VHH binders against FAS-associated factor 2 (Faf2). Designs and how they scored, part 14

Target 1, 346 residues: FAS-associated factor 2 (Faf2), of Rattus norvegicus (Rat) (q5bk32)
Amino acid sequence: MLPFRFTYYTILDIFRFALRFIRPDPRSRVTDPVGDIVSFMHSFEEKYGRAHPVFYQGTYSQALSDAKRELRFLLVYLHGDDHQDSDEFCRNALCAPEVISLINSRMLFWACSTNKPEGYRVSQALRENTYPFLAMIMLKDRRMTVVGRLEGLIQPDDLINQLTFIMDANQTYLVSERLEREERNQTQVLRQQQDEAYLASLRADQEKERKKREERERKRRKEEEVQQQKLAEERRRQNLQEEKERKLECLPPEPSPDDPDSVKIIFKLPNDSRVERRFHFSQSLTVIHDFLFSLKESPEKFQIEANFPRRVLPCVPSEEWPNPPTLQEAGLSHTEVLFVQDLTDE
Below, E stands for the ipSAE of ESMFold2; O stands for the ipSAE of ESMFold2 at other seeds; V2 stands for 0.75 times the mean of E and O plus 0.25 times the DockQ between their complexes.

## First folded at step 4 (VHH)

Design n13 (framework vhh_3k1k_2)
Fold by ESMFold2-Fast, scan of step 4:
Structure n13 (fold): chain B 346 residues (1-346), chain A 122 residues (1-122)
Amino acid sequence: as target 1 above (346 residues)
Amino acid sequence: QVQLVESGGALVQPGGSLRLSCAASGFTFSYYAMRWYRQAPGKEREWVAGISYSGGDTSYEDSVKGRFTISRDDARNTVYLQMNSLKPEDTAVYYCAATVEISGDTYVYDYWGQGTQVTVSS
């Protein structure tokens, strides 16, 4: 028996499946679902009056989405225009003041005629057995789930009792989901605050480390600059000493004390010390400068003055004296006292 | 990248036991509730079990209550499903799921694993 029934059922299912593609019901093509609901609402009000539950102004998919988002019950009414009990149900039960109040206060209410494409689509999904038909839908286990079905004629008091029973039996699932969403949102906010605080702390530490590196580099550059200045000063002193030795080496020899053309000069240095040397009358005053410059105790830059009359001797080439005169031309006597004036840093 | 990887599925005899594992990465596992679903050939995906972020609350589908136990190990970022007294009707692909909220988006995203096949047969 089972193999024959299985084969027969499979063939019948294939036939029904194929038939749906070959000859689809015209109502299966939903092109204006909002228009379907609006036209149903107008036809409903024309037949039963304006005192009815507030119709959801949107598609079935939008109603499901809003019920899921808001964690509310969705009541779906499928209107069978040609069913014998539809008028009685709408006039006496659905539009009863107490029923309207219950529906409006506790749930979203979506309704459409099964003669409209949108209503027919929903009918295909809910698979009602008879009319009038009501389905209660809510979010259960992350899926919009039919938690109650009311099929056939029902009186207003029984309708209120049944809707309330269905909601009470399933309210805990919505409460649980609300608490779970609140818990996740609170946790997400705390995580975001902690992440922001951590990032701020990390950036502060990075900036502190950067400033420490810059300060260390600045100190190293200053130390290197000081070291270079010391080395430059040392080289300057060595070059000065070499120049003094070179000048000393190039000095002409002192004439004999018995030479009638010899000049004995006594130099008074800025430190009040005295140095003596003999020169020849025919020698340039530059020889006097070279001699003084060659002394360890002489200033780095100086000038030489004679007295009676007081005058600065041109002992170095200048624009005024490009060729310094000889000792004789300068009017020096056989014994002179000359004064060395310190001009270092001038 | 959020990733869930299920493992532990096998062929077992009726009355046998299996432990499924789901390793999570790419999100802060300890802050989210975890769930197990299953899908048998030709049927819709069915919820099996759930565990809260703290592990203090667990919930089960009526047909598995008393036979299945869900647990989590936050140190290993893993959720487990201990299945005892397995029946042929438990044959299905088992999926791990997490709901993660992405900052700056109005949608709550459900993340799913690839599934692990459990077959209960003589």
Scores: ipSAE 0.000, ipTM 0.105, lowest interface PAE 20.2, mean pLDDT 81

Design n14 (framework vhh_3k1k_2)
Fold by ESMFold2-Fast, scan of step 4:
Structure n14 (fold): chain B 346 residues (1-346), chain A 125 residues (1-125)
Amino acid sequence: as target 1 above (346 residues)
Amino acid sequence: QVQLVESGGALVQPGGSLRLSCAASGFTFSEYTMRWYRQAPGKEREWVAGITGSGGSTSYEDSVKGRFTISRDDARNTVYLQMNSLKPEDTAVYYCAKVYTEITGSDYRYSFDYWGQGTQVTVSS
């Protein structure tokens, strides 16, 4: 009976619907997505041979990520194991040499059976109406977007034409993204180079400023040194003048010409001038030195020489003469000529 | 005596252009890095652009890159700021500065020898 057969199938459909409603499909739990892809590849090669498009060896999410990074089309094939047209499509269309060449050269190819959890997950996302099913996905408006769907049996020439049409219609979006990335990268490199050049130039300007400050300080130090040397020389001259005045004030008075113990000394100075003074025989030779030192005409450093015989008189304390002798002990006569020798330029 | 005199500030409509000038005197202009800064009402003074003396190298704050151009004319002792595509957010008093940079290792510090009096830029319709 026809009504009996119809009722039976209706009850089975209701039971299957209720079972699906009450219990989730086992394929809804993706626990090994990479294993799902690998097992599908092995079963595909066992059934259709090794001449096929290069399968992306990774999860659907990884394939999307790589397609986005590389700005390439992603072709997704969902294999319906139980559909009558799946074998015909795979043998005659998908594995055709020209189709393999097109897919391998222009896109990433991800494929899985809808009977595997990973393939089932992708099926739920893409919501295919029939098999065989192909979807082309690419980056559009900052999102991975399905830009083409091919549903149902298709011959290899038509497949090539449809895939090429979808790519040609959408290639401009990928080109725009490539240009935007290139512009962004170029701008970043230029800005980095400008910033580095600016910092290098600032460093050079700072170094020039430092050198100028050091040069100004060096000049100031030189001027200060010259001033200090001038003050030291002025102080030296002042001290010399004070010493000359002190020696002059401390000189004993000249003895009378009528004093029998007086010695008249005529000094011959280096400038050929003559100076005379009387001294007492009991006075130290240091008095002769003090007198000559006090004269404006005297060299700053000098020695006193007597003639016949020629000898240097010890008129200043020394190691040889710690206590200079008196005029009498030095053997000076009542009238002497002594010679002053300039030692300043020795 | 260092003197910096800014000029060129005006009221402009959004999208307009304006050129600021800074006339410098009292120092060897060509040897110093010059900078432009700005201060909006109620905000801290911020750096806008800089140009070095030795190489004429330039650098800009991110918000003005591509819109502003700093340049100098050492013969006229003047630094310029060309402002294009002006926005209401660019409203501020703009200052010219003679900058001395100190280098401590990898750190760059800026100290100012002198600041100008500023020139007011107002972007409003």
Scores: ipSAE 0.000, ipTM 0.288, lowest interface PAE 15.5, mean pLDDT 81

Design n15 (framework vhh_3k1k_2)
Fold by ESMFold2-Fast, scan of step 4:
Structure n15 (fold): chain B 346 residues (1-346), chain A 126 residues (1-126)
Amino acid sequence: as target 1 above (346 residues)
Amino acid sequence: QVQLVESGGALVQPGGSLRLSCAASGFTFSTYDMRWYRQAPGKEREWVAGISGAGGETSYEDSVKGRFTISRDDARNTVYLQMNSLKPEDTAVYYCAAEYTITVSGETYEIYYDYWGQGTQVTVSS
């Protein structure tokens, strides 16, 4: 009945094959895959109306990725614009209210014309034999797998039955994967809790050890400080004793009692003890201080007072008296009583 | 207190089979990687097989690959080593180890946990 059409199409196919061999089909280069989907959706709505399954608005690769992430079935529809059954299928089966409801509730729906580069690319991947064409894809054995193919004209009730059958036959794989993901997530949560508990324990142990180290260091420093103070005090006492002995050794010899220039001095110490020594009138008052300083009984800090008139004798060099006077210049008599005043607490 | 207890070690003839078990307690078993090691007289301790805590991924030393199978039962806190086609060279004390590595976010150090069992003797002869 159609030998002219058959011959014409055969020649056209040979011509198209030759062109494809020499120059690639423009559909082989996908430059705007999202635009291809959106364009197909608009042309579909213009031809078949707005009552249709919700089109996935993204590339085929994105649809596969989302189906895998969400553990959902992906329904792929490849629209053959030139196929005799495409119009009937879309009007009467795909856009039937019960079919729309099933697709929208249970799966992601990706669709494109094979005349668009993105749809052509998917066609090359799925290698459909005829139109209308539907493929059901889901995660199975760690990869997105085609678990059902529907090729050729199908009525809405049969379409619902076939899609449901495919999903029911394969639902166990998605349930298994959901359980495995939940187990992995639970293990991750437990691991995180254990990491936090370990870190808290480690920090507590480190803090305890730090406090022990600080306490040991404080005790060591305190003991060292006490020891240093004791050594300093002992050395001060030793130096004082050595200084007293040195002053005693450097004292001029006592003059004879029959020397006309001799002065007998009686010292009254703060502890009510009395010490006597003879000095020369020509000697500096510093020899009186050196003598008293050399005595074990003398206070650590003292001054020497004379009476009648009452005065403090300049027995040590000072800014006021850089060169202390002699006993004669200080007005001391041949027999003198001098008072030693304790200045240790002042 | 963390404890690993191995069992199943025995004297077997070459070509025989044996299953080792390691019962764990005192830690969150499911988060730890489990490993089997062995030590023959006069030799250093060597790794034999491992199974991860997160995905149950298995790994084997080349000389035991295809002969030994490691598995775990997280519900029972137990790891197993199924040994088939045993050879005299497999004679050793077999040790169970629990390993866990923590990388602390924002810090430069890695914390490593390493727990060992007492070992179980496997002898393959005559």
Scores: ipSAE 0.000, ipTM 0.142, lowest interface PAE 22.4, mean pLDDT 81

Design n16 (framework vhh_gocatamig_d2; at its last look DockQ between E and O 0.43; V2 from the best seeds 0.00; counts 0 for: pae O 7.0 > 2, unsure alone 63.0 < 65)
Fold by ESMFold2-Fast, scan of step 4:
Structure n16 (fold): chain B 346 residues (1-346), chain A 123 residues (1-123)
Amino acid sequence: as target 1 above (346 residues)
Amino acid sequence: EVQLVESGGGLVQPGGSLTLSCAASGFTVSTYALAWYRQAPGKKRELVAGITSEGSTVYMDSVKGRFTISRDNAKNSVYLQMNSLRAEDTAVYYCAAYTIEHSGDTVYEYDYWGQGTLVTVSS
């Protein structure tokens, strides 16, 4: 509403400017439309006194707009300065206390002399036949409409009766428009509420879906992690099994029990089981490690210990920087008991 | 079917020029007062320039000498030539058309607006 009101008054400023530059009619030559109304009001008060209906302080276009917006009747009085009946009408009818009261209570009152540019312009639009002249304008069927014209001299009682009749005959149109505006406003509010509810629901659903997606992603990542660990463990176990089989296949044959260079070794495993095997004194201690590693029951990491003197045998290069010695060089007897220590849990 | 369509807005550097055009369809502008309004963020809408059906013009003080409004009734259009543009000219510019007509007992008020065109003055 405020944007339309502001727009209307701003356009009227252009209209006022235009009226200042309208060509040749002496009555239209140069003046401000609002100044025309103010000038007419002062002239009216000088001739007929200050007891008169309240003049609308604005242009005809502003009065029409305000009447339409407020759903009020607009009474337009065109003053014919040179007409023989104008003075009698103003003194005896328009300025009668009962007439003033009716106009002030029921309608907007716009008035101007036809000798002023603004009044002349309105006269050209309404095309009155004689003076005094009154026109009643209001919103009827969505259009501003002249619903009554009073032309010629009229007495105050007749004026009251005529104005009341015109208003009574047309009041239902203003009531109807007021109800229609209320209905349109209610429909718009309801639509806005429905749109807001829909958008709120949509945002809530999108937020819920986002959270569910994040939860699913988190769940999926955990499952993938577990599966990757499982596959890695299966591959590690397979590689370990392949290495054990390869080491077993590459073991030197056991020497005969009758071979004087054979060493019989009894291994005590961490699970308290024991395993026996023969080796040659000339073989590297790595052969002992390879044999134990090839066993299904061996720990993943282990070391081999001899008891007297107590020592860890260098059976792998990584634990003894120099190449592992032979069984002979390590001082092993023809029959030995060696202990396998589990290092996997360290 | 009544429509006012603005065009010619855009980004321009300070001191530059732009021409805004407004084409009317569905009615004849020759009897209408035509105007350009602008509204910057956080500010009220203001009249920039106006032209009557007879060709008389009005301008806001800050644009006098820099902006020129013109009309072409044959093309059903109104124009705003903007020269020596300043950062404070940045706004959405709106085209408007207004008239009042009496036909018999019916008073017709026509007040039409375009949707606006953005003018940004910045380097």
Scores: ipSAE 0.082, ipTM 0.400, lowest interface PAE 4.8, mean pLDDT 83
Fold by ESMFold2, look of step 5:
Structure n16 (fold): chain B 346 residues (1-346), chain A 123 residues (1-123)
Amino acid sequence: as target 1 above (346 residues)
Amino acid sequence: EVQLVESGGGLVQPGGSLTLSCAASGFTVSTYALAWYRQAPGKKRELVAGITSEGSTVYMDSVKGRFTISRDNAKNSVYLQMNSLRAEDTAVYYCAAYTIEHSGDTVYEYDYWGQGTLVTVSS
């Protein structure tokens, strides 16, 4: 915190409060400050001709900033439209070739009528007493400072002498500031390097947070995928169990041992257990498959083999056997031993 | 102790929106011109938007119609609403406040800057 900033800011707040109770001057509201300066330049050229100092085309704030940046003198001219000496000063002094040459070569020149809002605002800041009014402003002791004021009608030779005197008396402050800027340039290079490192750190932090969000989302997706796979496996197992129960309920009844068309089949399962069941010679081999499928100990996929001669029995419809034969058509005897081969991995 | 503190920066997709906020402390913004500047890597700082103490606004050409600057003097704050963001908008955004005071023959300039907030627009 700087004391100047605190102190002047507080005083300005008090002043702004008091102005609420005063009807404001219409000129105090600046809406087109560059237009005010261009308007003055046009009026000047219409009345006095095109031979004049080069006008700074910009706001007063911009002119101050440029003069500070370039370490140049800023000459400010406030034109009093209603003052009797304004016409003579413009025609006789500002249009004099030696005055034009001095102003163009050594300073920035900002000019405006105090009847225009921008000119009026500068008038309130500079507090001139009479017209024509000139102020010389330059960087002095690290602040932009009014270093000379010229008020009233002045002849061109006297104007040159007084402007030259003001500049010569103050030139050493500009030289001193140029030296100080060379020192600060080294510091500014270091600060730019610090700013670039700070930017890199901020970008790295943002990219790190993005990568963390992406990884968290990827892990959430993978966890969801695993859960879906687990639910799908559980549903598959339930469906298989229900199919086994359905096939068991649909099996035809086992024939009596006294039935002459009864076939006793002894199945040798992959776990070396044995299961017996009677079938009827007229039944399709699919009944054998359905019976074995309904057993809890049977594999999910299997084939059925007879041993003499060794062969795979077509118990399931296929392209090679679209209608599986009956037990009789397959050549099974009244007592048969069949082997169940596990095909679950195929 | 005078400070401007930006917030609301981050990573957004192209076409997205982001609102930057800047809160002032140690001074009252009501009499200051307020602005947002940005600086892309390796580029010079440039004016994005400005708002006068009376509420008049200015925008750089490339953000007109997409960005809106506003001020809230009661909250001592300035905002930048950024819509329809593009990759070219990637930069560090800085809040700034500016005024000039004459005291006698001396001109005092007050320009305050924030530390910046990074906006990244990337697919």
Scores: ipSAE 0.061, ipTM 0.478, lowest interface PAE 6.1, mean pLDDT 82
Fold by ESMFold2 at other seeds, look of step 5:
Structure n16 (fold): chain B 346 residues (1-346), chain A 123 residues (1-123)
Amino acid sequence: as target 1 above (346 residues)
Amino acid sequence: EVQLVESGGGLVQPGGSLTLSCAASGFTVSTYALAWYRQAPGKKRELVAGITSEGSTVYMDSVKGRFTISRDNAKNSVYLQMNSLRAEDTAVYYCAAYTIEHSGDTVYEYDYWGQGTLVTVSS
């Protein structure tokens, strides 16, 4: 439900514009209806002078709408340019001071020549029989209604009397409509309150759906993250295993126990197991690291320590040791016990 | 029975697009002026766009270049294409149809209104 008062005014803005184009008939097509009204006003002032009733500056449809909105009488004058009585009527009746005063004080006054497209369109609607022609229009029973027609030459005193009679006979309908508008305005306020409550409920429902959509998207992203982490860990484990296998294949062969340059090393792993292997004194300490790395049970990250003297052996290239030394250069004996320390958590 | 029914409203992000539709039943739109109005909470209803039976259009200043009104008389419908939506476009959008007819001494106005569809623009 919508506020009637605000709706009515807004609708009229668009429909006043649209009404200029509603009649596509070549005889009734109106390209510049306000221009037709202004043209008549200028012609009137040239022929009859500037002492005249105030002309409504707008289209016929606009004049109807304003009369309805303001609860005023609308007087419509259709001018027959070539009719023998038109000049006398304009000079003697419309320009009479008492007629000017009545029209200006009691009604809206719309006038146009029937030789102009806008005037011709109104002529088709009002179907006058002769000129000069006047029609009185007002809101009656919620509809704009022609409540009086005056046709033919009329003297100013008779014009005043007839216009006054038509208005007095119809004044009660305007009073009734004003009272009904006040009642509807009170109802409209209640309806506006209901409409605002309804819109608040709809907005709340849309916000709830938005929050649920965001929650589902957040959960989907979390599930994708967990899946990606799982796949990444699986890939990392596979890569590590492949690297271990590669290092095992690249190890130098174990020297014979009878080789005088053979070094037997016993490794104590963090799981308390022991692994023995012979190395050659000429081999780099990297061979020791590669051997231990190739073992399935070895930590991912480890260091190798000797006890007598206690030291960490540089088995991996580093900033300090870009080329790790040979077993001989590291001072290892023909039999050695080395300790593998797990560094995976560090 | 004469009715105008709007559809296509909903929740949309700023900068997004939305198409509103309005289908008429019980009368033929081809001879009517058609329009879209909107009413934001606590605001008066305002004209957004209008289109005459001959196809001439009018737009409120704030929507020019972003919104396009169109009519499809074969489908008895009017549309509002809304592009580059902003938070201030949030409102209930109403479809309307209008014409006048003279019958004897009486001027008849025929105006029809839809129930409205909510458009919310938020991030």
Scores: ipSAE 0.021, ipTM 0.367, lowest interface PAE 7.0, mean pLDDT 81
ESMFold2 (binder alone), look of step 5: mean pLDDT 78; pTM 0.776

Design n17 (framework vhh_gocatamig_d2)
Fold by ESMFold2-Fast, scan of step 4:
Structure n17 (fold): chain B 346 residues (1-346), chain A 123 residues (1-123)
Amino acid sequence: as target 1 above (346 residues)
Amino acid sequence: EVQLVESGGGLVQPGGSLTLSCAASGFTFSDYALAWYRQAPGKKRELVAGIYSGGETVYMDSVKGRFTISRDNAKNSVYLQMNSLRAEDTAVYYCAAYTVEISGDTIYEYDYWGQGTLVTVSS
């Protein structure tokens, strides 16, 4: 019976109200905020069907954070299960096709029952006066700010008009913040590009210097090699000239033409020139070599040949002839013609 | 020899928190910029957060307000405090150290990477 149930309900309500003064409301302890949202969604769908705005799948704090990050409006619906207008609002206004379309396209939608701890916590924050209750929240002046409140029963067309009005009145703040974030992002990108370009430029310049240094070193080494070869050749010629002069100075004096032991030797050089000198029969064949070597016209490497029998004279020390024989031992006549053979190309 | 060793990865529920640590050795830590990168399957490595030698920080947009990078030069360590974790944060997280030295006319780049630590955000 309605009068009986009303009296009983009133007594229970007074009792629970009095008890609330003694200890905190259990709804003040939020231990499973995501579970609160999920359970509300299931209860909502059971009562009003599956055609409703897309519920944000997360806590109120997460919804605020996402709305702030994305620079979007957040629509908060607090469901009063015990309020007389809640069912009518949900069936006829909130779940109207055009309302669903508006909410889904323009905003994040977070909803929960005030009988759930998470919904009760949000209720304490928003401090609504009556139900149905909707609040529009957005980033304004660096804070998530309630920019609109809709309290009490409202028809679909009026709901669309009111939500649109609130968004239009406040959209400029979100646009302004988007432009500021874009400007900051562009500045950061430019700084990074400038740093990368600078480093690339430094690397390219260093590579050029490294190549230039390497080329200079290669040219210097080649020039040094040429210079060293030139100096070595000059020393070789100087030493050769000094040795020729030394041999000339150490040469024994020519015996007199009247000396019975005198040998007159006529040398035919490779260039067909003729040179003659007198030697003593007792002198070593090395004296003949020393004389020829001392001549400017002589090749650097040569051998001396005698006629009949044709033979190479041992005029330099060798393994076969460690001590070259004397002119007499070699069988030379008082007047001899010897041939100088060039061996430098051999 | 240079080494970067990550730790602190694991399985967490969505909305949970996790702290990654990276211990460095073999170089003068205080001279280097340190960063946390992540790589999800089939994607390139992306910068999550960075901290310069002077303490200036940089963050990826999707982690701003949720992640905090910090360094401890006395311990040669860099940290990534991750709050309000989401399924899309699932990835292998890498610690990286970077500096540039100019000596005379030569530039030396030093770029070191850790082996990575897996973070899985799932129920």
Scores: ipSAE 0.000, ipTM 0.080, lowest interface PAE 25.1, mean pLDDT 81

Design n18 (framework vhh_gocatamig_d2)
Fold by ESMFold2-Fast, scan of step 4:
Structure n18 (fold): chain B 346 residues (1-346), chain A 121 residues (1-121)
Amino acid sequence: as target 1 above (346 residues)
Amino acid sequence: EVQLVESGGGLVQPGGSLTLSCAASGSTFSEYALAWYRQAPGKKRELVAGITSGGDTVYMDSVKGRFTISRDNAKNSVYLQMNSLRAEDTAVYYCAATIEYSGDTFYYDYWGQGTLVTVSS
């Protein structure tokens, strides 16, 4: 099958040509664009010295982005390493002190060799016809636009004149965009200030309402506490009165004055008033306490004292006297004066 | 943002015809100026034909009367009809798109991968 193999070789040769042609120039594969710029800068300084415009330290895309953000002109220099006029231009025009001063003061400066992948990519975008090549780019009508191209050898004075002309012709667009951005920023700041003031006011109002609710709740709790205390005091007074009435009802009747076993007792109360009552000698001293307790004028807590000898009478059960003695056992006479001592503060 | 994909390239004899197509996806196609570029081995990439958003066309001198550029905004496509092909037309053809156009020079935001056209016997 020689005809088939011949046809196959022809197709393979075309395929090899196509594959080789489709394979991009190595310079079209940008893998280290920052490295390309740095290496170009070092090569430039070795050949032309360190007195040159300040190189933008970044990729072409970053330079475009920064020029757009800052609303500045971007000057792009594409270096043709093998072009006859490149050395003269760099030494005598680009590195002239007045050119350096203009570029550094008015624009961002991006430069690269077209032999480097990054510079080759930019060359494909800008389509320069000859070297040396400069392009001036700025934001115009919402996109980064080439507003000037300088191609071929140019002298320093003419370079300054051409760059200044291009900038002056286009400066109005950057001024207009700057004013629009300032207006948008001021509007946003005002909106933010209004939002912050509103939120601060809202928080202050919420805090005031919270404090009002707490104050109202404290007032209610205080009123409830006062009401409970008042009710408790009223119940205490009612119970005390019922106890006094119960004791009064349980008191044995007074013996006749003619009864030989009767004891007449005169009580001196803490308020210096005097009350009198008769008791039987056979009755317990508890009857004396019950009588005094039943009186409206008696203190809530009291003790009873006798004289000659001075002593406290055991009129209430205690550890010393679990069963209080009778009036006779306590040694009371047919007529006694007993003193009621107020113990309410004890 | 727009993505471009070319098709229609191939091997053709001298005097033959080919139609290249470029399909776009992404941004509003009707706002873009579109162009066909070609690059032969050892030569710079050159503008073959361009068409503005308004439909105005431009052609390189060597293809005037032989090539026709057209667009279909409904299909987001641009076409290059190539007639009376010559050996010198052998190149990789690239589709390009931009929002701006100035004279015979385009500033392109987007490029396709290219399609090979070979004119040989």
Scores: ipSAE 0.000, ipTM 0.097, lowest interface PAE 21.3, mean pLDDT 80

